VH-VL binders against Uncharacterized protein ycf53 (ycf53). Designs and how they scored, part 16

Target 1, 237 residues: Uncharacterized protein ycf53 (ycf53), of Cyanidium caldarium (Red alga) (o19887)
Amino acid sequence: MNRIRFISLILNLDSCDSNIQEYSRLAYVHDLNKLMDENFVSLLLIILKLAKNSKRLQPTYHNVYLFNLLKSYALSEIDGYVLGHFSRGFVNTLMHYKNAQYETLESLLSANNFFEANKFTQQILLELAGEQSKQRNWMYFTDVHSINHQSVSDLNHLWELYSQGNFGFSIQKRIWISVNKNWKKFWKKIGWINSNSKWLKYPGEFMWAVNAPPGHLPLFNQLRGVYVLEFIFDYYL
Below, E stands for the ipSAE of ESMFold2; O stands for the ipSAE of OpenDDE; V2 stands for 0.75 times the mean of E and O plus 0.25 times the DockQ between their complexes.

## First folded at step 4 (VH-VL)

Design s64 (framework fv_ecleralimab)
Fold by ESMFold2-Fast, scan of step 4:
Structure s64 (fold): chain C 237 residues (1-237), chain A 123 residues (1-123), chain B 107 residues (1-107)
Amino acid sequence: as target 1 above (237 residues)
Amino acid sequence: EVQLVESGGGLVKPGGSLRLSCAASGFTFSNYWMHWVRQAPGKGLEWVGHIKSKTYGGTTDYAAPVKGRFTISRDDSKNTLYLQMNSLKTEDTAVYYCARDEWFGELSPFDYWGQGTLVTVSS
Amino acid sequence: SYELTQPLSVSVALGQTARITCSGDNIGSKWVHWYQQKPGQAPVLVIYDDSDRPSGIPERFSGSNSGNTATLTISRAQAGDEADYYCQVWDSSYDYVFGGGTKLTVL
């Protein structure tokens, strides 16, 4: 990929280049790393600022990954830009989220702290399900009806964007459908059970990294039945 | 059309000085990084140095053989790039090309080149 | 310092395909540009970003870059393709590095 086509992909601009349409997650990461030096980092910050000011920037896993990668460079311009424009989080800012819990979740996801992000996601879901679910620390199957659609969508969006499309309830739903809604095949495919159909022991046997199996995170306890996750798949995604 | 025209070359004795100019036209000169590249008689291309646009700090970088002796500058109001060469050595004998950076960064190619100006350093 | 190695010369028969290599340590991780220089003339950019052609450069010119070798390919060679060809990269030490050049002769 040349630089112009790559920039067009990041900004989600119109393009007649068929190669951009076929850009996979791995190819994007490879090409981005090939382009990265201090001067290109500075150029990308200018491009991102112009795109944000023009209201053309929409969160995609491509530009979220780029933004997160830029933060790893030791340049004062990056720190100043991030603090000045994205103090509450890149996705929270672009989506105009007004929820302090989403800001905390995004901070954890951007730091690749998937273990704490998972715990916090579980807590948000319990709180959304109602006071009774929070008090007993698990969701009774009827309590899921108390969770609003938008909250599940927002949480899913954060997980999907910060995992390069590897994690999220939407990813889990697609895998579930791909195995004809067979729960054991689903759990095995996302890495929640081993080859002997035994549940992985939480937390040590689970993978808390972006290279885990697709749909591995966020976790959802199935030992008390599948109804809650099934409802989320059918009605909230 | 993009044009780059070098001038100022000539014969100079070792230890002497020369100032080369590159007159740019056909594009917004102030937006581009500019390079000097040289070629000794019968030899290959060798990068001399560059100057960034004002947006990127207007800083300069030089190849090791010329660092401390050569200075690159630009006058955006006159669309002109300069190379001040001091303490010239016989090894500096070459055709000096002015070249435009295609984009704003080190990864960019040199998309337009001038015709070159010959500098001969000889006693 | 980073070094790019090109063959000193390559010969090709009229209408045949010429391949000019540019070898460097892990060059596949770098963006490679190619310049054509005819006797007494300034260099002309013929391939940039490994494989892209500037406007006006015929489709006979193509490029590739992987591992330790970048290649400029000139298909259906013409007499007018006789020139010196230079590859060029940028490395992380702020060095713009040119290969030594390859003289292409069209027989």
Scores: ipSAE 0.000, ipTM 0.415, lowest interface PAE 17.1, mean pLDDT 82

Design s9 (from a4c with heavy chain P107D; framework fv_amivantamab_arm2; at its last look DockQ between E and O 0.64; V2 from the best seeds 0.00; counts 0 for: pae E 2.02 > 2)
Fold by OpenDDE, look of step 5:
Structure s9 (fold): chain C 237 residues (1-237), chain A 121 residues (1-121), chain B 107 residues (1-107)
Amino acid sequence: as target 1 above (237 residues)
Amino acid sequence: QVQLVQSGAEVKKPGASVKVSCETSGYTFTSYGISWVRQAPGHGLEWMGWISAYNGDTNYAQKLQGRVTMTTDTSTSTAYMELRSLRSDDTAVYYCARDEWFGELSDFDYWGQGTLVTVSS
Amino acid sequence: DIQMTQSPSSVSASVGDRVTITCRASQGISSWLAWFQHKPGKAPKLLIYAASSLQSGVPSRFSGSGSGTDFTLTISSLQPEDFATYYCQQANSYPLTFGQGTRLEIK
């Protein structure tokens, strides 16, 4: 990866990387990070501004990563721009999410705080599922039915974007299908059970970083149950 | 309020089995797990194992593998711990405790009152 | 297995004293550590979870700190009801393991 190619991706001039496997994507992101210096950051900010103004800025893995990377430089110009144009979050702004909780979730994800993001995701789902789920602090299958499709889609999108395609319901579904919908194989592949088919201890034995196995996150209530995820896989994605 | 009530004291011979019950109330039983912890006289707390009240999955301490079986009855919100091939060093007070199920982080926040199991010839 | 080592094994203190108990894990356990109080004839009582979070209903004189391998339970001003045995417990990985306990006795 070089700077020119990265710029082309930001401008949606090159979409060839959309089918890169998750591990390749992660490696790619690391390479991108090495391309960054002060001069390039300034250039990328200008490009971001132009893209935003032209309505061509899309919430892609690279753009989300770029946005977070730009923010990490803590330059006044960047801060001012972010405050003025992306105060609700990069993806929230571009996708026009209406649920205010998604702003909080994006904040957690952008900070690579996957542990808290996961917990918050559980809370969001319970709330979306209805008062009964919220009161029980547990989501039954029948409650999941009440969640609107857009909410699930948005949650999935946030997880995918901020994990560079490593996490999210869609990733989990793909993996699930790849093992012929065998739940035990699925759990093993995504790292919810160990090689001895024993359940991991939450939260310490779970991985809360992007280097976790594909599909490792999110975790949520009824994690070891199949009905909630199955319903999500079949009806929301 | 959350309550865990255990069965009464037991006296057993070596080689026998004991089954201790832990009846729970005041919360959604299947939303949590149950851990069992024992304390032998003059010793500290020892974790024995954990069972999910949701799906029955278990994780036992290695030293007890083959001798311990944990079960749950969702209809009665009761957890059971069976210990077989009892030895004198199994003499202890046995506790059940509510253990989290992915998210609560407050492990062992509620305990049973304890069950004394005495193994003697 | 993760071994938990408490220090001291016993401590004598007076009402009003500041008491500190330490717990060391044989390997990193992040912040997944709990502190329990145990009195004879009673069930253990959760005091602190996640290394520093105070369990609901527990007096504020109890506090926990630390991360990784070294943890501390502090009682800022000892009360008569605080004399008991205290245990640390790692919740990082199975098998769950307790420290050997610290007996807090009246001086």
Scores: ipSAE 0.465, ipTM 0.773, lowest interface PAE 1.3, mean pLDDT 89
Fold by ESMFold2, look of step 5:
Structure s9 (fold): chain C 237 residues (1-237), chain A 121 residues (1-121), chain B 107 residues (1-107)
Amino acid sequence: as target 1 above (237 residues)
Amino acid sequence: QVQLVQSGAEVKKPGASVKVSCETSGYTFTSYGISWVRQAPGHGLEWMGWISAYNGDTNYAQKLQGRVTMTTDTSTSTAYMELRSLRSDDTAVYYCARDEWFGELSDFDYWGQGTLVTVSS
Amino acid sequence: DIQMTQSPSSVSASVGDRVTITCRASQGISSWLAWFQHKPGKAPKLLIYAASSLQSGVPSRFSGSGSGTDFTLTISSLQPEDFATYYCQQANSYPLTFGQGTRLEIK
């Protein structure tokens, strides 16, 4: 990948069919090392700051991934100063999310801490569903009607972006529809039940990494029924 | 207040079956699972399996597969564990315990009082 | 199956003493370990989950630590009601397994 293409991908100026996983493979990481030096990294960060200030930049699978890589190469105080303008998180900054909890969620996702991101997602959903759901530590089926549509959409968008399109309720919905809304086939396909059709043990038997089955995360408790997740799929996504 | 109350002690002969009940109160029965744990004399605790009170899904310890059946009755908020083809080494105190899946790290937060099952010829 | 090994098998101690009990897993279980207290004639009681998190209603003299394969339960100042058998339990994978127990005898 040449420097012009890198700039184009970060700035959303290129139509790209590439699977983002190519950028995460060792071969692509080694190619990026050839492109990166201190001056190029500093230039990219300055361009990103200017694009942010002009409000033209929108987050995508590609530029979220590339921004995270860029942070790993930032080597100077100028780079640290410019990166400070994204201290709320890349996506939060660009989308102007108002809920401070989404800053924490993005921080966890950007660090590939999917276990804590999943726990925090459960907390966010309970708080959005109301005080009774928060006190019980689970959501009763009628509580889902209290959840703000935009809040679910924003939460799902963070999961999609930081998993290279592998995770999120929207991905789960797509898979659920692809198996004709058959819940057991859905659970098997997303990896919540094993080859013997037995539920995995939370948390140790789940996969907390991007290479998990598509739709594996976020987890949503099926032991309390399918109604809440079904409602989210049908009415919020 | 959460309570799990088990059925009384039983004496059985080898080859018989036993069914222990666990009546729950103080929480929404169908929103949690129930695990069964036993303790033979001179031994530690042994997990036997669990059942979802919502949909009846089960997961049994492999050594008991084929001999154990766990069920629930939502109308009475009661879980049952049946152990068949009893042997003398099945003599134990049997406990039910409330369990959680997907959400909580604190398994077995509430326990029944225990049911002594004695298997002797 | 993940084998859980406790040490020691029994302890004699006086009121006010600090006691530690150890638990070793046969393979890595991250922090997914619980500690239970089992008194004669009573049901087991959850004390600690996730290796170090204190269950609500449990006195703060109980604490837990460790990760991976090696874990400890500490009772900082023994009380007369603390005589019991203590069990560790891994909550990482099915089948769930317990240590063999440590009997704490208070003089």
Scores: ipSAE 0.579, ipTM 0.817, lowest interface PAE 2.0, mean pLDDT 86
Fold by ESMFold2-Fast, scan of step 4:
Structure s9 (fold): chain C 237 residues (1-237), chain A 121 residues (1-121), chain B 107 residues (1-107)
Amino acid sequence: as target 1 above (237 residues)
Amino acid sequence: QVQLVQSGAEVKKPGASVKVSCETSGYTFTSYGISWVRQAPGHGLEWMGWISAYNGDTNYAQKLQGRVTMTTDTSTSTAYMELRSLRSDDTAVYYCARDEWFGELSDFDYWGQGTLVTVSS
Amino acid sequence: DIQMTQSPSSVSASVGDRVTITCRASQGISSWLAWFQHKPGKAPKLLIYAASSLQSGVPSRFSGSGSGTDFTLTISSLQPEDFATYYCQQANSYPLTFGQGTRLEIK
């Protein structure tokens, strides 16, 4: 793909409704290495600066994709800009998140380190559920009432934006509803159980990549009951 | 202190069934699963399957599918493994072991002492 | 099924020796490998999980390394209580599978 089409896709939110299908099309039809030179990088930095200076900007899949693309090219101007304006992470900075753990999570997600991102997400949820959940290293159904609604929303947003809409509790909820809240159909559709309805072996049989089934990540331990995830779906999202 | 205590040795005839128990203490029974592993004389370790102590979900080794049943009794914090249609090559020491899911990956961190099952004519 | 092959099948060593045991998987298992010590008349004991993580209570002379298909257990300075059979186990996929064991005997 040429530069004009690439710019149109990045800037035109009407063509890319934060949809995994649009991301797949973008990945299929362009060769990023052919687009990257000093002039094009400078243009992308200008676009990103304009986005940052908008008081009402909410991060989109396009903005996250563009930012990660720029970070993949080791230029001193990019390094200086990132350190000066986005040291806390792109989404953390734009959304004004105040939690240092979200900075760590965003760093892991931006690196496509989904295994550590999943593990860290579970740690954050246990801490948010309170001291007893943290001490026993898992959450009772009643413990979820102590979790701040905004915190679950923030965690979900990070997973959604760094997976082009493929991952997150919101995606899992949508799939759960699409199978009439049938837990076995849900688990099978997101790839937690196999065709014989047997649980996958954690962590080796799970897919730690963006092209995993929709809703595959983050994981939540269902072998201790479904009610915590059900509560998250019904009351926090 | 975490302990897994198994039932005593059994001698069975070919075609019979055996049910081995594994009584647990020192932790919340329903927070972990139990795997079963056996060792025939002069052979290595063989995984048989696991069971969730929370909901009873199981996964059995295909070689044993149809002959093995794993169950739990939450009221006594006890896991059971029943093996049917016994053959002489089922002679082995049978172990239960605590299995951790989605956790720190330290599966089989505690084991029962073993139960010798001898299948002879 | 993932086949686990250990080498050597047996080794003779003296107290104070450095001992290495190797385990090879028939396909990639990332870091999802555990090492167990097994003594006659006793249950197996977890030594190492996730290829290189030392189980609590296990002496620091035990260490594990490797990823993918090739793994090593090392005992840096063999003690009398270390004479046993050692098993590797892949925790990547069901069914879980063990190596055939390496018997560590006094020289």
Scores: ipSAE 0.640, ipTM 0.857, lowest interface PAE 1.5, mean pLDDT 82
ESMFold2 (binder alone), look of step 5: mean pLDDT 91; pTM 0.915

## First folded at step 5 (VH-VL; framework fv_amivantamab_arm2)

Design k1 (from s36 with light chain A91D S93R; at its last look DockQ between E and O 0.80; V2 from the best seeds 0.00; counts 0 for: pae E 2.6 > 2)
Fold by ESMFold2, look of step 5:
Structure k1 (fold): chain C 237 residues (1-237), chain A 120 residues (1-120), chain B 107 residues (1-107)
Amino acid sequence: as target 1 above (237 residues)
Amino acid sequence: QVQLVQSGAEVKKPGASVKVSCETSGYTFTSYGISWVRQAPGHGLEWMGWISAYNGDTNYAQKLQGRVTMTTDTSTSTAYMELRSLRSDDTAVYYCARDEWFGEDAFDIWGQGTLVTVSS
Amino acid sequence: DIQMTQSPSSVSASVGDRVTITCRASQGISSWLAWFQHKPGKAPKLLIYAASSLQSGVPSRFSGSGSGTDFTLTISSLQPEDFATYYCQQDNRYPLTFGQGTRLEIK
């Protein structure tokens, strides 16, 4: 990868479809050490600031990944001032999400801390479902009707973007439809039950990394029935 | 108040079966699972398996596979554990415990225990 | 299966003492470990989950630490009601397994 190509990818100026092989993209980006020096990182962050201000920059899982890699190089005190323009998080800043908790969720996702991001997602959903769900520490099936559509869409967007399209309720819905809405086939396909159709042990037997089965995360507790997840799929996505 | 109340002590002969009940109250039965744990005299705790009260899905310890059956009855909010082909080393106190598939905490509420004695 | 090994097998201690009990897993279990207190004639009682999180209603003199394979339960100032057998239990994968127990007895 050269510097011009990197700029094109992070600004989404090259046509990158979701069907492009993820591993070839990751291998290409893995060579970043050859391209990064203090001056290039500073220039790129200035370009990102200008693109943000013009509203031309829209988050994709390609540029979310690239921005995340840039942060590891731009943590020096010299480059910290340009990162102040994305202090709410890359996606939060570009999408203007209103819920402050989504900044915490984005921080967890950007750190590849999928375990804590999953826990925090459950907390956000409970708080959105109302005080009774929060106090009970689980959502009764009718509580899901209190959650506004945009909040679920925003949650899903963060999961999808920070997993290179591998995670999120939207991906789970797609898989669920592909098995004719059969819950047991769905659970097996996303890796919540094993080949013997036995539930995996939470949390240790689940995979907390982007290479998990498509749709593996976020988890949703099926011991309380399928209604809440089904409602999210049918009405919120 | 959440409670798990188990059936009374049993005395059995080798080769027989036993079915221990665990009646729950104070919470929505179908929203949690039930694990079974036993303790033989002079020994530690041994996990036997669990059952989902939502759909009856089970996961049994391999040592007991083929001899144990766990069931639920939602109309009475009761879980059952049946152990067949009893042997003298099945003598133990059997506990049920409320289990949450998705939670980080282990078993938060336990039954009082049921002594099963298998004597030749 | 993940073998859980506790040490010591028993501890003789006085009220007010600080007691530590260790638990070692045969494979890495991250932080997915629980501690239980068990008194004769009673059901086991959850003390600590996720290695270090104190269960609601458990006195703050109980604490847990560790990750990976090595874990510790500490009672900072032993009380008369703390004489019991203590078990660790891995919560990482099926089958769930317990340590063999540590008896805490009056000196």
Scores: ipSAE 0.520, ipTM 0.778, lowest interface PAE 2.3, mean pLDDT 84
Fold by OpenDDE, look of step 6:
Structure k1 (fold): chain C 237 residues (1-237), chain A 120 residues (1-120), chain B 107 residues (1-107)
Amino acid sequence: as target 1 above (237 residues)
Amino acid sequence: QVQLVQSGAEVKKPGASVKVSCETSGYTFTSYGISWVRQAPGHGLEWMGWISAYNGDTNYAQKLQGRVTMTTDTSTSTAYMELRSLRSDDTAVYYCARDEWFGEDAFDIWGQGTLVTVSS
Amino acid sequence: DIQMTQSPSSVSASVGDRVTITCRASQGISSWLAWFQHKPGKAPKLLIYAASSLQSGVPSRFSGSGSGTDFTLTISSLQPEDFATYYCQQDNRYPLTFGQGTRLEIK
């Protein structure tokens, strides 16, 4: 990848190329590191500012990754711009999420803290499901109906964006469908059970990084039933 | 009140089998799992295995593979642990404990223990 | 398997003493360690979970600390009812494993 291609990604000109999404997940970091220097960082910041001001900046896999990369340089100019324009988070700002919990979730995801992001995701869902679910620390199938549709969509979107399309309910659903909705095959494919069809121990046997199998996160306790996740697949996605 | 009540003491011959029960109350049985732990005289605590009360999925200690079977009866909210081909070194107090997969509420409630003595 | 090693194996102390028991894991287990108290003829009792969280109903003189591989159980002021055997347990990976135990005896 060259600098021109990167600029095209920032401008969302190649958003329809599925191969680019896969590339971003696997090789984007190495290529970007080769291209990055002080001049290019400055240019990217300028382009980001222009895209933001013209309201052309979109929350894509590439833009999320690029934004995080820029932040990692910890330059005063970048920090100042982020503080002034993206204090709530990159995606939260662009999508105008109203739930403050999504700012926290995005912060965790942007830090690649998938373990805490997973825990917090469960808490968010319980709260969205209602006080009773929150109190018992468990969501029943009947409680799922109380969750706002847009809330689940937004939650899923954050997971997909910050995992470069590797995690999220939509990815899980896709994989579920690909195995003809066979739960056992699904669990094996996403790495929740081992080759002997035994459940992994939470949390140590699960992977909490982007290199985990597709659909690995977020987790759902399937030992108490599959209906909550099934309902999410069928009615919220 | 959440409680686990186990069956009474057992005396068995080598080669025999024993089945210990653990009756639960005070909580939704199928929303949790049950772990079994034993303690031989003069030794520490040893994890034997785990079973889901929802779907019966199990995970046994490698040492006991082939000799142990854990089951549940949802109608009575009771968990069972069967140990076969008993040996003298299986003499121990056996405990059931409430244990769940994802949460931090692991081993918060225990049965009172069941002494199993294996002798000729 | 993850091996849990406690230290010391036994300790003699007096009422009012500060007692410290350590537990070491053969590999990193994050904060997924529990402490149990076990008295003869009784079921084990959960004292601490997640390395430092006090179980409901447990006196505040008990505390846990540590992460990764090294953990500590502390009794700030020993009471008569605290003489027992204490076990650490990792809940991070299967199989679940216990330390060998620490017997706390009256001096």
Scores: ipSAE 0.583, ipTM 0.823, lowest interface PAE 1.0, mean pLDDT 90
ESMFold2 (binder alone), look of step 5: mean pLDDT 91; pTM 0.930
OpenDDE, look of step 5: ipSAE 0.501; ipTM 0.792
ESMFold2, look of step 6: ipSAE 0.506; ipTM 0.777
ESMFold2 (binder alone), look of step 6: mean pLDDT 91; pTM 0.925

